# Ledger of designs, part 21: VH-VL binders against q8ixk2r445to577

Target 1, 133 residues: q8ixk2r445to577
Amino acid sequence: FFGMLQNKGLTDYCFDYNPPDENQIVGHQVILYLCHGMGQNQFFEYTSQKEIRYNTHQPEGCIAVEAGMDTLIMHLCEETAPENQKFILQEDGSLFHEQSKKCVQAARKESSDSFVPLLRDCTNSDHQKWFFK
Short names: E, the ipSAE of ESMFold2; O, the ipSAE of OpenDDE; V2, 0.75 times the mean of E and O plus 0.25 times the DockQ between their complexes.

## First folded at step 10 (VH-VL; framework fv_traxivitug)

Design s01 (at its last look DockQ between E and O 0.45; V2 from the best seeds 0.00; counts 0 for: pae O 7.8 > 2)
Fold by OpenDDE, look of step 10:
Structure s01 (fold): chain C 133 residues (1-133), chain A 121 residues (1-121), chain B 107 residues (1-107)
Amino acid sequence: as target 1 above (133 residues)
Amino acid sequence: QVQLVESGGTLVQPGGSLRLSCAASGFTFSRYWMTWVRQAPGKGLEWVANIKQDGSEKYYVDSVRGRFTISRDNAKNSLFLQMNSLRPEDTAVYFCAREGYKSGLYYFDYWGQGTLVTVSS
Amino acid sequence: QSVLTQPPSVSVAPGKTARITCGGDNIGSKYVHWYQQKPGQAPILVVYDDSDRPSGIPERFSGSNSGNTATLTISRVEAGDEADYYCQVWDRSSDHVFGGGTKVTVL
């Protein structure tokens, strides 16, 4: 699966990543923004290694969850996907992070009117449902 | 423990002005959005206004826009509502509330006891 | 702009289950919060983000939200649960919006 990764509950919002430096793509947080499909900022791929790849020029970025965190951070992809980069996109649309045993949920950013994907306990909420478009 | 205490509610004539205060304690006041909610006698809850942590953003329900001004003093852990050009329909208990958050959009996790504002000739 | 519709009243016998609905156009796409208010008191948050429960709120209180209806469920209702209940959402255009409130009477 590839394209825009859109949330079902938070209508018209998609995964979005826009690093300050295109040559230094790691270390920043993935956010949610209105789906527009412009450029590569909203283009992601779910791979056979259970990675969510940010498709850029080599080296490619993969979404990871750092220890003790509930945010999604861009790391470099590895030949063998590390445990903190493995997600299961289930048939019902839930996006499950294997290591934390939590689900990705569309959430409001702290003290902001912006939105971000965060790890939360898995529920049947549409805000935890995602699909590629 | 989180505590919010409103004050300033009284009887005023139509067209008059009144300033409500809310004293906050038990939490870092400057880290939270704050809001005013009112409840007319025997009626439901109505959101009135809220204010960002640093006061740079303020929002109002349409019926009070241009007449009410929300403000805060983080140094004094205080929230204010300046009410001008008061109308009888502004009669209500005014609650001060803290805006909490976790996964979704903001909700009101702590409320004061409220202060009664009566607008009558 | 957003309108939240609640039934004016719900009656329930002790030990039974009360269900309070909050209707809104595509409300399932929004996070819904619920408040309990007893006479002469301030509202208390009982459910937030559709189904999360604040610390100190009994597990008898639960929430769900799908389609055009959010629901607050109170199981094993007690006399102390008699109160007004309000749903609430945030909207980009209208900011915070409350439902009209539902009076729950324990028979």
Scores: ipSAE 0.014, ipTM 0.647, lowest interface PAE 7.8, mean pLDDT 91
Fold by ESMFold2, look of step 10:
Formats: C-alpha cells, sequence, structure tokens
Structure s01 (fold): chain C 133 residues (1-133), chain A 121 residues (1-121), chain B 107 residues (1-107)
C-alpha cells in the first residue's frame, strides 16, 4: 500500500515525518499530524517486506523500534528488512510489530494536544487501527 | 511517594462558603495540572475543576462555574477550592487528583482520600 | 452531551473473567480510562489510554475500546478485585466525563 497512513480512532490524523534537516532523516521520531497531503511529510509505503517506508528521500528511511523502546524512529532501509523494521498490517487494521509483539497505537504526548504513534499491548481499540488513504 | 491530603470539609448551610485545601508531596507539584473531583453519597464521580501548572488556565463543570474558584500556590505545594453560594447538591466527598503528563488524553493518576462537604439546613 | 453508560453491577465467581462495559456514541474515537474504588477509599487508576496499565497494576487487568463500547476485563478474578469501577473520557466540549460506575461482586 502507498499513501497517507491514517488512524481510525483518532479521526483525521496521519503518520507524519518532518526531520529538522532534510539531509539527516535518520534518528528522529515519527509523529501524528492532521492529514493534509501537502508536501512530502505524510507519504509512506507499506512494502512486501512488511516495511513502512518514508518515500520522499534517497536513501530511503524505514520506520523502526529500537530494542526496549516504544517509540517509532526513522532508520535507513536495508536490502533485507531487519526484524525491528517489520510491521504486519492486519486485515482488521491493527499494525503489529513482530519483534516486540506489540501494536501501534495513537497516543497523546505529555500534557499537550500533540500525538505520536507508540507501541502498546495489542487490543481491539480503534486507536490501534490504521488504514491507507 | 506521591501523596495528596485534602482538608477543610465540614457541615455548611445553603448559601454559605467553604475553602478546601490539598497538600501535595512526593513529586514536583508545579509540573502538573491539578484537579478536583467530587462524589455525592451513594453516587458516582463528577469532575469539578482543574488548573494549569502555572495557574493561568482554570476550567469548571457548568454547575459550579461562577461559584467555585480553583487556585494553587506552587511555593507551598498546595491546591485550593473556594466554594461560594453552596447548594445542597454540592454535598459530596471532594477528592484532589493529579492529572497525568503521559501519553493519551487527560486522566487522574494519583488521588487523595477526600474530604466530606455537607450542605444542609 | 457526553454520556457514558455502565451496567450498575456485575457478579463473577473467583477465578473467572469479569467484563465491565462503558457505552457511548462513537466512544472508540475517545481515549478511555478506568478507575477502581473500594468502599471508603479513593479511586485508583487501573487502565489509561484504552489499554495501558500503570506500574503496579497486574496484567490481569486489560482494556479495549472500539465503536460504541469500551471494556475493562479482569481475568482470574480474586476476592480483592471486588470494588466499584468507573470509566472516564475527556473531550474539549464536555471536559472530563465519568460513567455511572459498576459494582463488581466476587461470589
Amino acid sequence: as target 1 above (133 residues)
Amino acid sequence: QVQLVESGGTLVQPGGSLRLSCAASGFTFSRYWMTWVRQAPGKGLEWVANIKQDGSEKYYVDSVRGRFTISRDNAKNSLFLQMNSLRPEDTAVYFCAREGYKSGLYYFDYWGQGTLVTVSS
Amino acid sequence: QSVLTQPPSVSVAPGKTARITCGGDNIGSKYVHWYQQKPGQAPILVVYDDSDRPSGIPERFSGSNSGNTATLTISRVEAGDEADYYCQVWDRSSDHVFGGGTKVTVL
């Protein structure tokens, strides 16, 4: 799949990546922002290797979760997808991270109106359901 | 250890005034929104008011707006609720609660034991 | 505006599973939090953000939220789980809203 990755429960919020330096896309956190489709920040590709690729830059960035962490961070994609970059987008819309065995959930950041995707124990919550627009 | 201790609850006649206090310890008080929640006898929980870390924003349930004033003193780690023009329906246990900083929408991660306010003739 | 509907009571045998529902129109678009309150005590947070547990809350407590219903699930119920349970949401128009509460009786 290709496009804007939206949350079912948190209506009209999409995966968004806007690193401070266009030449250094690795190591920054993926956020959620109102879906708008403008610019390049909200376009991602779900690949046959189960990667979520940030498709506006070469070399391409892939979403990863570092061991022991719950945040989604940009890494460089590799020829063979590392286990920490594999996400299963299931038929019910859940987005499962294989290595951690947790699901991606829309979550509010620290006493603000800002939102981020985080790993949580899997449930049937609409905040853990995702689809491409 | 986070601790919240309410005081000031007592019997008051309708139309009277009362001030509740909440003493906080075991955390950096000035970094948290603080909240009052009440529970009428035999009834459920009702949010009453909350206040921003620096006291610059205050919000109230409609039934108390204009009668109750929430305030805080960060130097003394204290939260207050000034209750004026009290009515019998204000009879409740009043809890002091800390609003969480963590992900998600606002929730109350630590609560005091409450102080009973009774409004009757 | 926002109204959260909970059953008044639920009875469950020790070792079985209790499910406590919280109904609201499109509650799945809101984040649901759950509190346990024992007689004469303050509430404690047992689940937040639909399904997260605070430190010290057993994994027997779990939550879900979809469509018009959020659910608190307590597996392998123990006598010490007997309490009132409240769901709660926040939204900008209604601020904090609590459900009416559900008394869980362990028989």
Scores: ipSAE 0.023, ipTM 0.650, lowest interface PAE 6.6, mean pLDDT 87
ESMFold2 (binder alone), look of step 10: mean pLDDT 90; pTM 0.922

Design s02 (at its last look DockQ between E and O 0.62; V2 from the best seeds 0.00; counts 0 for: pae E 9.4 > 2)
Fold by OpenDDE, look of step 10:
Order: structure tokens, then C-alpha cells, then sequence
Structure s02 (fold): chain C 133 residues (1-133), chain A 121 residues (1-121), chain B 107 residues (1-107)
């Protein structure tokens, strides 16, 4: 699967990544933004290694969860996907992070108009449902 | 433990004024949005007003705008509701509630016991 | 402007499952919270953010939210579950909005 990764509950919002430096794409947080399909900042790929790849640049970036964190951070992809980069996009649309055993949920930043994907306990909420478009 | 205690509810005539207070304890008061919710006798819950941590933002339900004023004193861990130009339809139990959050969204995780305001001739 | 619609009442036998719906246009796009209120008492948060449960709330209480309907499910209903239940959402334009409430009667 590839394209825009859109949330079902938070209507019209997609995974978005726009690093400050295109030559250094790692270390920043993935956010949610209105789906626009323009540029490469909303293009992601779900691979057979269970990675969510941001492959607009070389080397390619893969979404990871750092120890003790609930945010999604861009790391470099590796030949063998590390455990903290493995996700399962399930049939029901839930995006499950294997290592943390949590699901990716669309969330609002406190007192902000900004939204971010966060790891939360898995529920049956549309805010935890995702699909490629 | 978190505790909220309302006071000030009494009988007043239409057109009168009343000031409600809520005393908070058991948590860092200044870190939370606070809200007033009311419930008319035998009716449902109605959000009335809320106030930001530093008091810089205040919001009201349309029916009380211009008549009610929410305020807080973080030094005294207190929330207030100044009610002017009271009407019979303002008769209700007024609850003080803390606005909690986990995913950046707001709900009411703790409530006081409420204080009854009766507006009648 | 947001309107949340709840059935006025739900009756359930002890040990059975009660389902309380909260209807709203595209309510699945909102985080729904649920409160239990017994006579003469303050409301108690029983479910927040669609499905999350506060500490101390039994697992018998669960929530879901999809499309135009949020649902509070109470399994293995007990006499002590008899109460009014309210759904609630927050919106930037309308701030906090409650449903009309549902009276759950345990038969």
C-alpha cells in the first residue's frame, strides 16, 4: 500500500512529514495535516517488512517509535527492519505498533489546532482507523 | 485526592445577582481548564462556561453570554461564576468541574457536589 | 450547533447488556465522553476519548464511536448501574455539548 495515509475519524487528515532539511530527514516528528496530495510530504508506503516508509529521499526514512515515547519519529530505514519500526495495518484499519503493543491514534495537541499521531491503547475508535488513499 | 466544593447557591429574585465559588484541592489548579455545568431540576446537563489556566480565555453558552462572568484565582485555588440579570430559567444545580485531557482533548474528569441556584419571584 | 441525540430510556434485566447510543452527524470525527449520574449525585466520568476508561471504572463499561453513532455498552448489568448516562463532545466552535441523557432502568 502507498499514497496518503488518511485517518477515518479525524476526517480529511493525513500523515504528514516535512523535515526542515531535505538532506537530513531523520529525527523529527510525524504530524497530521489536511490531506492535499501535493508534494511528497504526504506520500508513504507500507512495506512487506511492516515499515511505514517515507521514500521521497535517499536514504529512505522509516517511521519509528523511540523508547518511552508515544510519538512517531522518522528514522533511517535499515536492511532489516528494527522492532521499533514494525507496524501492522490490520484489516479493520487499525495501525498496530508491534513493540509497544499500542495503536496509532489521531490526537489533538493541547490548546492547539495541530494534530499528531500518537500511540494509545488499542480501541474501536475511528480515530485509530487508517487507510491509504 | 482531587476535590471540588461549590458554594454560594441560594434563592434570588429575577433580575438579581449571585456569585458562586468553587474551592479546589488535591491537584495543581493552575494547570487545568475549569468549567461550570448546570442542571435544571429534572433536566439534563448543560455546559455553562469555562476558563483557561491563566484566565486569558473564557467561553460561555449563548444563553448566559453578557450576563455571567467566569473567573479564577489560582493563588487561592478558586473558581468563580458571577451571575447577573438572573432569570427563572437559570434555576439549576451548578457543578464545578475540572477539564481533563489525555489526547489533547477535553472532558470533565472530576466534579463537585453542586450548589443549587433558585431564581423565583 | 452540534446536537447529540440519546434515547430517553433503556431498560435492561440484571446480567444482560445495555447499549446507550449517542447520535450525531459524523460524530465519529469527535471524541465522545460518557458520564454516569445517579439521583442526587454529581456525574462521574465512565468513558472518555471514545473508549478509554478511567481508573476504577469496571471493564463492564466500554465505548465505541464510528460514523454517526457513539455507543456506551454496559455488560453484565447490575442494579447499581441504574442511572442517567450522558454523552458529551468538545468542539472549537461550540465548545462542550451534552446529549439529552438516557435513563437506564434495571428491571
Amino acid sequence: as target 1 above (133 residues)
Amino acid sequence: QVQLVESGGTLVQPGGSLRLSCAASGFTFSKYWMTWVRQAPGKGLEWVANIKQDGSEKYYVDSVRGRFTISRDNAKNSLFLQMNSLRPEDTAVYFCAREGYKSGLYYFDYWGQGTLVTVSS
Amino acid sequence: QSVLTQPPSVSVAPGKTARITCGGDNIGSKYVHWYQQKPGQAPILVVYDDYDRPSGIPERFSGSNSGNTATLTISRVEAGDEADYYCQVWDRSSDHVFGGGTKVTVL
Scores: ipSAE 0.023, ipTM 0.687, lowest interface PAE 4.5, mean pLDDT 91
Fold by ESMFold2, look of step 10:
Structure s02 (fold): chain C 133 residues (1-133), chain A 121 residues (1-121), chain B 107 residues (1-107)
Amino acid sequence: as target 1 above (133 residues)
Amino acid sequence: QVQLVESGGTLVQPGGSLRLSCAASGFTFSKYWMTWVRQAPGKGLEWVANIKQDGSEKYYVDSVRGRFTISRDNAKNSLFLQMNSLRPEDTAVYFCAREGYKSGLYYFDYWGQGTLVTVSS
Amino acid sequence: QSVLTQPPSVSVAPGKTARITCGGDNIGSKYVHWYQQKPGQAPILVVYDDYDRPSGIPERFSGSNSGNTATLTISRVEAGDEADYYCQVWDRSSDHVFGGGTKVTVL
């Protein structure tokens, strides 16, 4: 799938990535922001390798979760997707991270009005449901 | 070790005034929104008011707006509720509560034991 | 004004599962929190942000939230779970809103 990856429960919020340097896209956290589609910060591709790719320039970024962490961080894509970069978008809209056995949830950033995707124990919460638009 | 202790609840005549206090300990008081929640006898919980960490934002349930004033003194780790023009329907146990410091939207992670306010003639 | 609707009571046998519902228009777009209150005591938080548990709350307490219904689930119910349970949300227009409460009785 291609496009803006939206949350069902936190309506009108999409995955967003805006690295401070367009030429250094790795190492920063993915956030949630109001869906707008401008400037390509909200364009992501879900691949047959179960990657979520940030496709706005080269080199391509792939969303990953580092061991023991719950945050979604941009890494470089590899020819064969590493296990920490594999997400299963299930038919019910849940976004499952197979290596950690957790689901991506829209969460409020600690003590702020900002939102981020985080790994949490899987539930049927609408905050754990995602779709492309 | 988080502790919240309310005081000041008593019997008051309709139209009277009363000031509730909440003494906080075991955490950095100034880092948290603080809240008053009330419970009328035999009834459910009702949010009353809350106040931002620095006191710059205050919010009230409609039924008390204009009559109640929430305030805090961060130097004394104290939360207050000034209640004016009291009505019989303000009769309740008043709880002091701390708003959470975790992801999501605000919830109440620690509560005091409450102080009873009775408004009757 | 947001309104959260809970059943007044739920009865459950020991060892079985209790499900306490919280109904609200589009509640699936909100983060739901749950409190347990025993007689003569202050409420305690048992679930927040739909499904998270504070430290010290056993795993048999869980939550879900979808569409117009949030649910608190208590698995392997014990006599000590007998209490009133309240759901709560926050939103900009109504601020903090509690449901009316559900009395859980363990028979």
Scores: ipSAE 0.007, ipTM 0.614, lowest interface PAE 9.4, mean pLDDT 87
ESMFold2 (binder alone), look of step 10: mean pLDDT 90; pTM 0.921

Design s03 (at its last look DockQ between E and O 0.06; V2 from the best seeds 0.00; counts 0 for: pae O 7.1 > 2, placed apart)
Fold by OpenDDE, look of step 10:
Structure s03 (fold): chain C 133 residues (1-133), chain A 121 residues (1-121), chain B 107 residues (1-107)
Amino acid sequence: as target 1 above (133 residues)
Amino acid sequence: QVQLVESGGTLVQPGGSLRLSCAASGFTFSKYWMTWVRQAPGKGLEWVANIKQDGSEKYYVDSVRGRFTISRDNAKNSLFLQMNSLRPEDTAVYFCAREGYKSGLYYFDYWGQGTLVTVSS
Amino acid sequence: QSVLTQPPSVSVAPGKTARITCGGDNIGSYYVHWYQQKPGQAPILVVYDDEDRPSGIPERFSGSNSGNTATLTISRVEAGDEADYYCQVWDRSSDHVFGGGTKVTVL
């Protein structure tokens, strides 16, 4: 699967990544923004290695969860996907992070109009449902 | 344990003024948004006003805007509601509540017992 | 016309399941929270963020939210569950909004 990764509950919001430096794409947080399909900042790929790849530049970036964190951070992809980069996009639309055993949920940043994907306990909420468009 | 205690509710005449207080304890008061919710006798819950941690943002329900002022004193762990130009329809139990959050969208995780404000001639 | 619509009352027999609905246009796009209020008492948070349950709230209380309807489900209803229940959302334009409340009567 590839394209915009859109949330079902938070209608019209998609995964978005726009690093300050296109030559250094790692270390920043993935956010949610209105789905627009323009540029490469909303283009992601779900791979057979269970990675969510950001395929705009080489080397390629893969979404990871750092130890003790609930945010999604861009890391470099590796030949063999590390455990903290493995996600399961389930048939029901839930996006399950294998290592943390939590699900990706659309959330609002505190006191902000910004939204971010966060790891939360898995529920049947539409805010935890995702699909490629 | 978290505790919120309202005070100041009394009988006032229409057009009068009243100041409610809420004393907070059991948590770091300055880290939370705080809110007032009211409930008219035999009626439902109505959000009235809330205030940001540092007091830099305040929001009100339309019916009280220009008449009510929410404020806080973080040093005293206190929340206030200054009510001016009171009307009979302002008669209600006024609850103080803490705004909790997990996913960044706020709910009211702790409530006080409420204080009754009666506006009548 | 209220933004959040609840039925005025729900009756349920002990041991049965009560379902309280909260209707709103595209309410599934919001996080819905639920409060229980017994006579003469302050409201208590029983469900937040659609399905999450505060510590101390029995598993009999559960929530769901999809499309235009959020639902609070109380399974194996007890006499002590008789209360008013309110749904609530936060919206940027209107800030906090409550439903009209539902009186649950245990028969």
Scores: ipSAE 0.017, ipTM 0.650, lowest interface PAE 7.1, mean pLDDT 91
Fold by ESMFold2, look of step 10:
Structure s03 (fold): chain C 133 residues (1-133), chain A 121 residues (1-121), chain B 107 residues (1-107)
Amino acid sequence: as target 1 above (133 residues)
Amino acid sequence: QVQLVESGGTLVQPGGSLRLSCAASGFTFSKYWMTWVRQAPGKGLEWVANIKQDGSEKYYVDSVRGRFTISRDNAKNSLFLQMNSLRPEDTAVYFCAREGYKSGLYYFDYWGQGTLVTVSS
Amino acid sequence: QSVLTQPPSVSVAPGKTARITCGGDNIGSYYVHWYQQKPGQAPILVVYDDEDRPSGIPERFSGSNSGNTATLTISRVEAGDEADYYCQVWDRSSDHVFGGGTKVTVL
């Protein structure tokens, strides 16, 4: 799948990646922002290797979760997807992170009223449901 | 290294016209939204206009809509601001700025040094 | 966000902490960006997306954003931090909005 990865519960918010320069696309956090489709920061691809790719940049970025963390960060994609970059987008819309056994949830950023995707224990909450638009 | 260099600022009479230029280097110009921000003498920053990578979308602050036209020439790595029907309140230093990587609407990561436009009789 | 309110000035002793506020209705639902501008110079981005720093900005610069207030915090203030500081958001109507600016004086 390819497009804007939108949250069902937090209506009109999408995955957004907004690094400050093209030489540092690795290591920054993925955020949630108003879905708008302008520019190129809200376009992602879900691949057959279970990656979520930021494919409007070359080399492509892949979303990862570092061991023991709950934040989604950008790494470079690899020939074979590492375990920390594997997500299962289920038919019910849940986005499951295989290595951690947790689901991606729209959550309030700790020190603000802004939103980010974070790993949480899997539930049936609409805040854990995602779809491409 | 990203560089933005503005030019064309000068003294102009009210009702006159002026065209500002911004020469870009050190990055792939055609991949970025570009913007103009102005600062009246002794005052704060004010966003003026921005333009999409391919020039197909342009946005303006209300006070300049219909009088100013932003444009770009990707072959020349150049951004422009055509300013018509100038008023004394348009007096400012005009900065060229690059919008954040591949985003067209969030923040300004690199700025030029500005060019001064003075509108007075 | 039609208006972002900043105090006109803040004074701070060297080595102490300066806190610069940016007020707006429900500003916590926006991502706030901060710029430093020294006299006769172009602004530079010091914080983006509420709390993140561009490469080359010291860790002494940090940000927060919750409720109706965003804050730029400069710890262990140095004389070289004396400047005007502006907050900015994208207001979801395609407009970028700047605060009025805060002059930080290091005494």
Scores: ipSAE 0.368, ipTM 0.821, lowest interface PAE 3.6, mean pLDDT 89
ESMFold2 (binder alone), look of step 10: mean pLDDT 91; pTM 0.928

Design s04 (at its last look DockQ between E and O 0.08; V2 from the best seeds 0.00; counts 0 for: pae O 8.2 > 2, placed apart)
Fold by OpenDDE, look of step 10:
Structure s04 (fold): chain C 133 residues (1-133), chain A 121 residues (1-121), chain B 107 residues (1-107)
Amino acid sequence: as target 1 above (133 residues)
Amino acid sequence: QVQLVESGGTLVQPGGSLRLSCAASGFTFSKYWMTWVRQAPGKGLEWVANIKQDGSEKYYVDSVRGRFTISRDNAKNSLFLQMNSLRPEDTAVYFCAREGYQSGLYYFDYWGQGTLVTVSS
Amino acid sequence: QSVLTQPPSVSVAPGKTARITCGGDNIGRKYVHWYQQKPGQAPILVVYDDSDRPSGIPERFSGSNSGNTATLTISRVEAGDEADYYCQVWDRSSDHVFGGGTKVTVL
């Protein structure tokens, strides 16, 4: 699967990553933004290694969850996907993080009119449903 | 077991001052945004002010800005609303409420019983 | 400044379904929360984040949000559901905003 990763509940919002330096893509938080499909900021790929890869030049970035955190941070992809980079996109649309055993949910950013994907306990909420478009 | 109890509401003359208090229990007070919401007699709900966990951020509805001050004491699990230069239109039941934090802040998952503030000459 | 529009009243017979709307410009792109308030009582959160339900709130209460309208649905309405219902959102320019409220009368 590849393309825009869109949330079902938070209508018209997609995964978005825009690093301040195109040559230094790691270390920043993945956010949600209105789906526009322009550029590379909203292009992601779900791989056979259960990675969510950010479409960029080499080296490629993979979404990771750091220890003790509930945010999605961009790390470098590795030859063998580390445990903190493994996600299961389930048939029902839920995006499950294997290591934390939590689901990715669209959430409001604190003190902002912005949204971010956060790890939360898995529910049947449409805000935890995702699909590639 | 979350409980919020407001106090301090009374009759006051226009131009007067009043301090409301909210005592919180049953949860880790310092982990939550807290808010004041008021309701004039026979009217709807109106958000008044809220305050961040550590008190570093405070926000107010326009009509009270410069007159009201929200504050908190996490050590005492208490929320406060200092109201100065009170006006008749400030007459309302004042509720304290906890802001829930799951997917998005800014919903009020628990409310106190409210305390009545009456501004009249 | 964001404005949320609710009908002032909704009447429903027992056992039937009540639908309370909350209108706002592109409200579907915001999280909408709903509160129930009975006379002389504090508001109670019944739906949050458009469609999520707090623990203890019966399944009869559900929410949806799309386009310019959010809706609170109360199925199998009971006499005890008679109350005022308020929608609420957060907006960057106006902070917290409540709808005008809807009085639900059970006939």
Scores: ipSAE 0.014, ipTM 0.643, lowest interface PAE 8.2, mean pLDDT 91
Fold by ESMFold2, look of step 10:
Structure s04 (fold): chain C 133 residues (1-133), chain A 121 residues (1-121), chain B 107 residues (1-107)
Amino acid sequence: as target 1 above (133 residues)
Amino acid sequence: QVQLVESGGTLVQPGGSLRLSCAASGFTFSKYWMTWVRQAPGKGLEWVANIKQDGSEKYYVDSVRGRFTISRDNAKNSLFLQMNSLRPEDTAVYFCAREGYQSGLYYFDYWGQGTLVTVSS
Amino acid sequence: QSVLTQPPSVSVAPGKTARITCGGDNIGRKYVHWYQQKPGQAPILVVYDDSDRPSGIPERFSGSNSGNTATLTISRVEAGDEADYYCQVWDRSSDHVFGGGTKVTVL
């Protein structure tokens, strides 16, 4: 799949990546923002290796979760996807991170009412359901 | 080392036209969205327009839509603002600003020093 | 609605804390950015994404954003912090919106 990865429960919010400059392309957190389709911030590819790629940029970025963390961080993609970069988009829309056994949920940013995707215990919440547009 | 230098601001009669330029250096210009922000004398900042890296998407504040045209020449590292049907309310210092690397629609990290446009009868 | 409301001015004694507010309908659902502008100069970015600082901005600059109010906080205010401060959001329907600005006076 390729497109804007939208949340079902937090209506009209999409995955968004906003690196600060050409020298700081990786290591920053993925956020949620109002879906707009403008520019390159909100376009991701879900690959056969179960990666979520930010591939409007070279070198391509792949979403990862570092050990013991719950935040989705941009890493460089590798030829073979590392385990911490694998997400299973299930038939019910759940986005499952197999290494941590947790699901991606739309949640509030730590210090504000802004929204970010975070790993949480899997539930049936619509805030854990995702789809590409 | 990022540098943005605006030029072309001058006194113009109402209804007139003016073209502003911004020369960019110290970064890969073609990888960034670029913007114009203006500030009327004694007033606050107002976003005017922005343009995608390849020039294919352009957005304008409502008050200038249909009168102003933003453009860029990536070969010359230059940003432009064509201003038509100028009004006294368009009197301002016009700043060129870098919006962000490929995915930076949200804030402006580097600014030029501005060029003054005065629209007066 | 894409209107951002800031108080016109704030006075603060040196060494004290200045708090500059930015009001907007559901602004907590948006990322807020802050700029400092000294007289005759271009603005500089001091906080982005509600609470992040660009390189070179001291830690005494901080931000928060909840409900209908975002706040720029400057702790241990110095004379050099005297400036106009603007909040800004991206709004899908009007693209970028600035607040009206707040003049911070250090006295």
Scores: ipSAE 0.338, ipTM 0.790, lowest interface PAE 4.1, mean pLDDT 88
ESMFold2 (binder alone), look of step 10: mean pLDDT 90; pTM 0.927

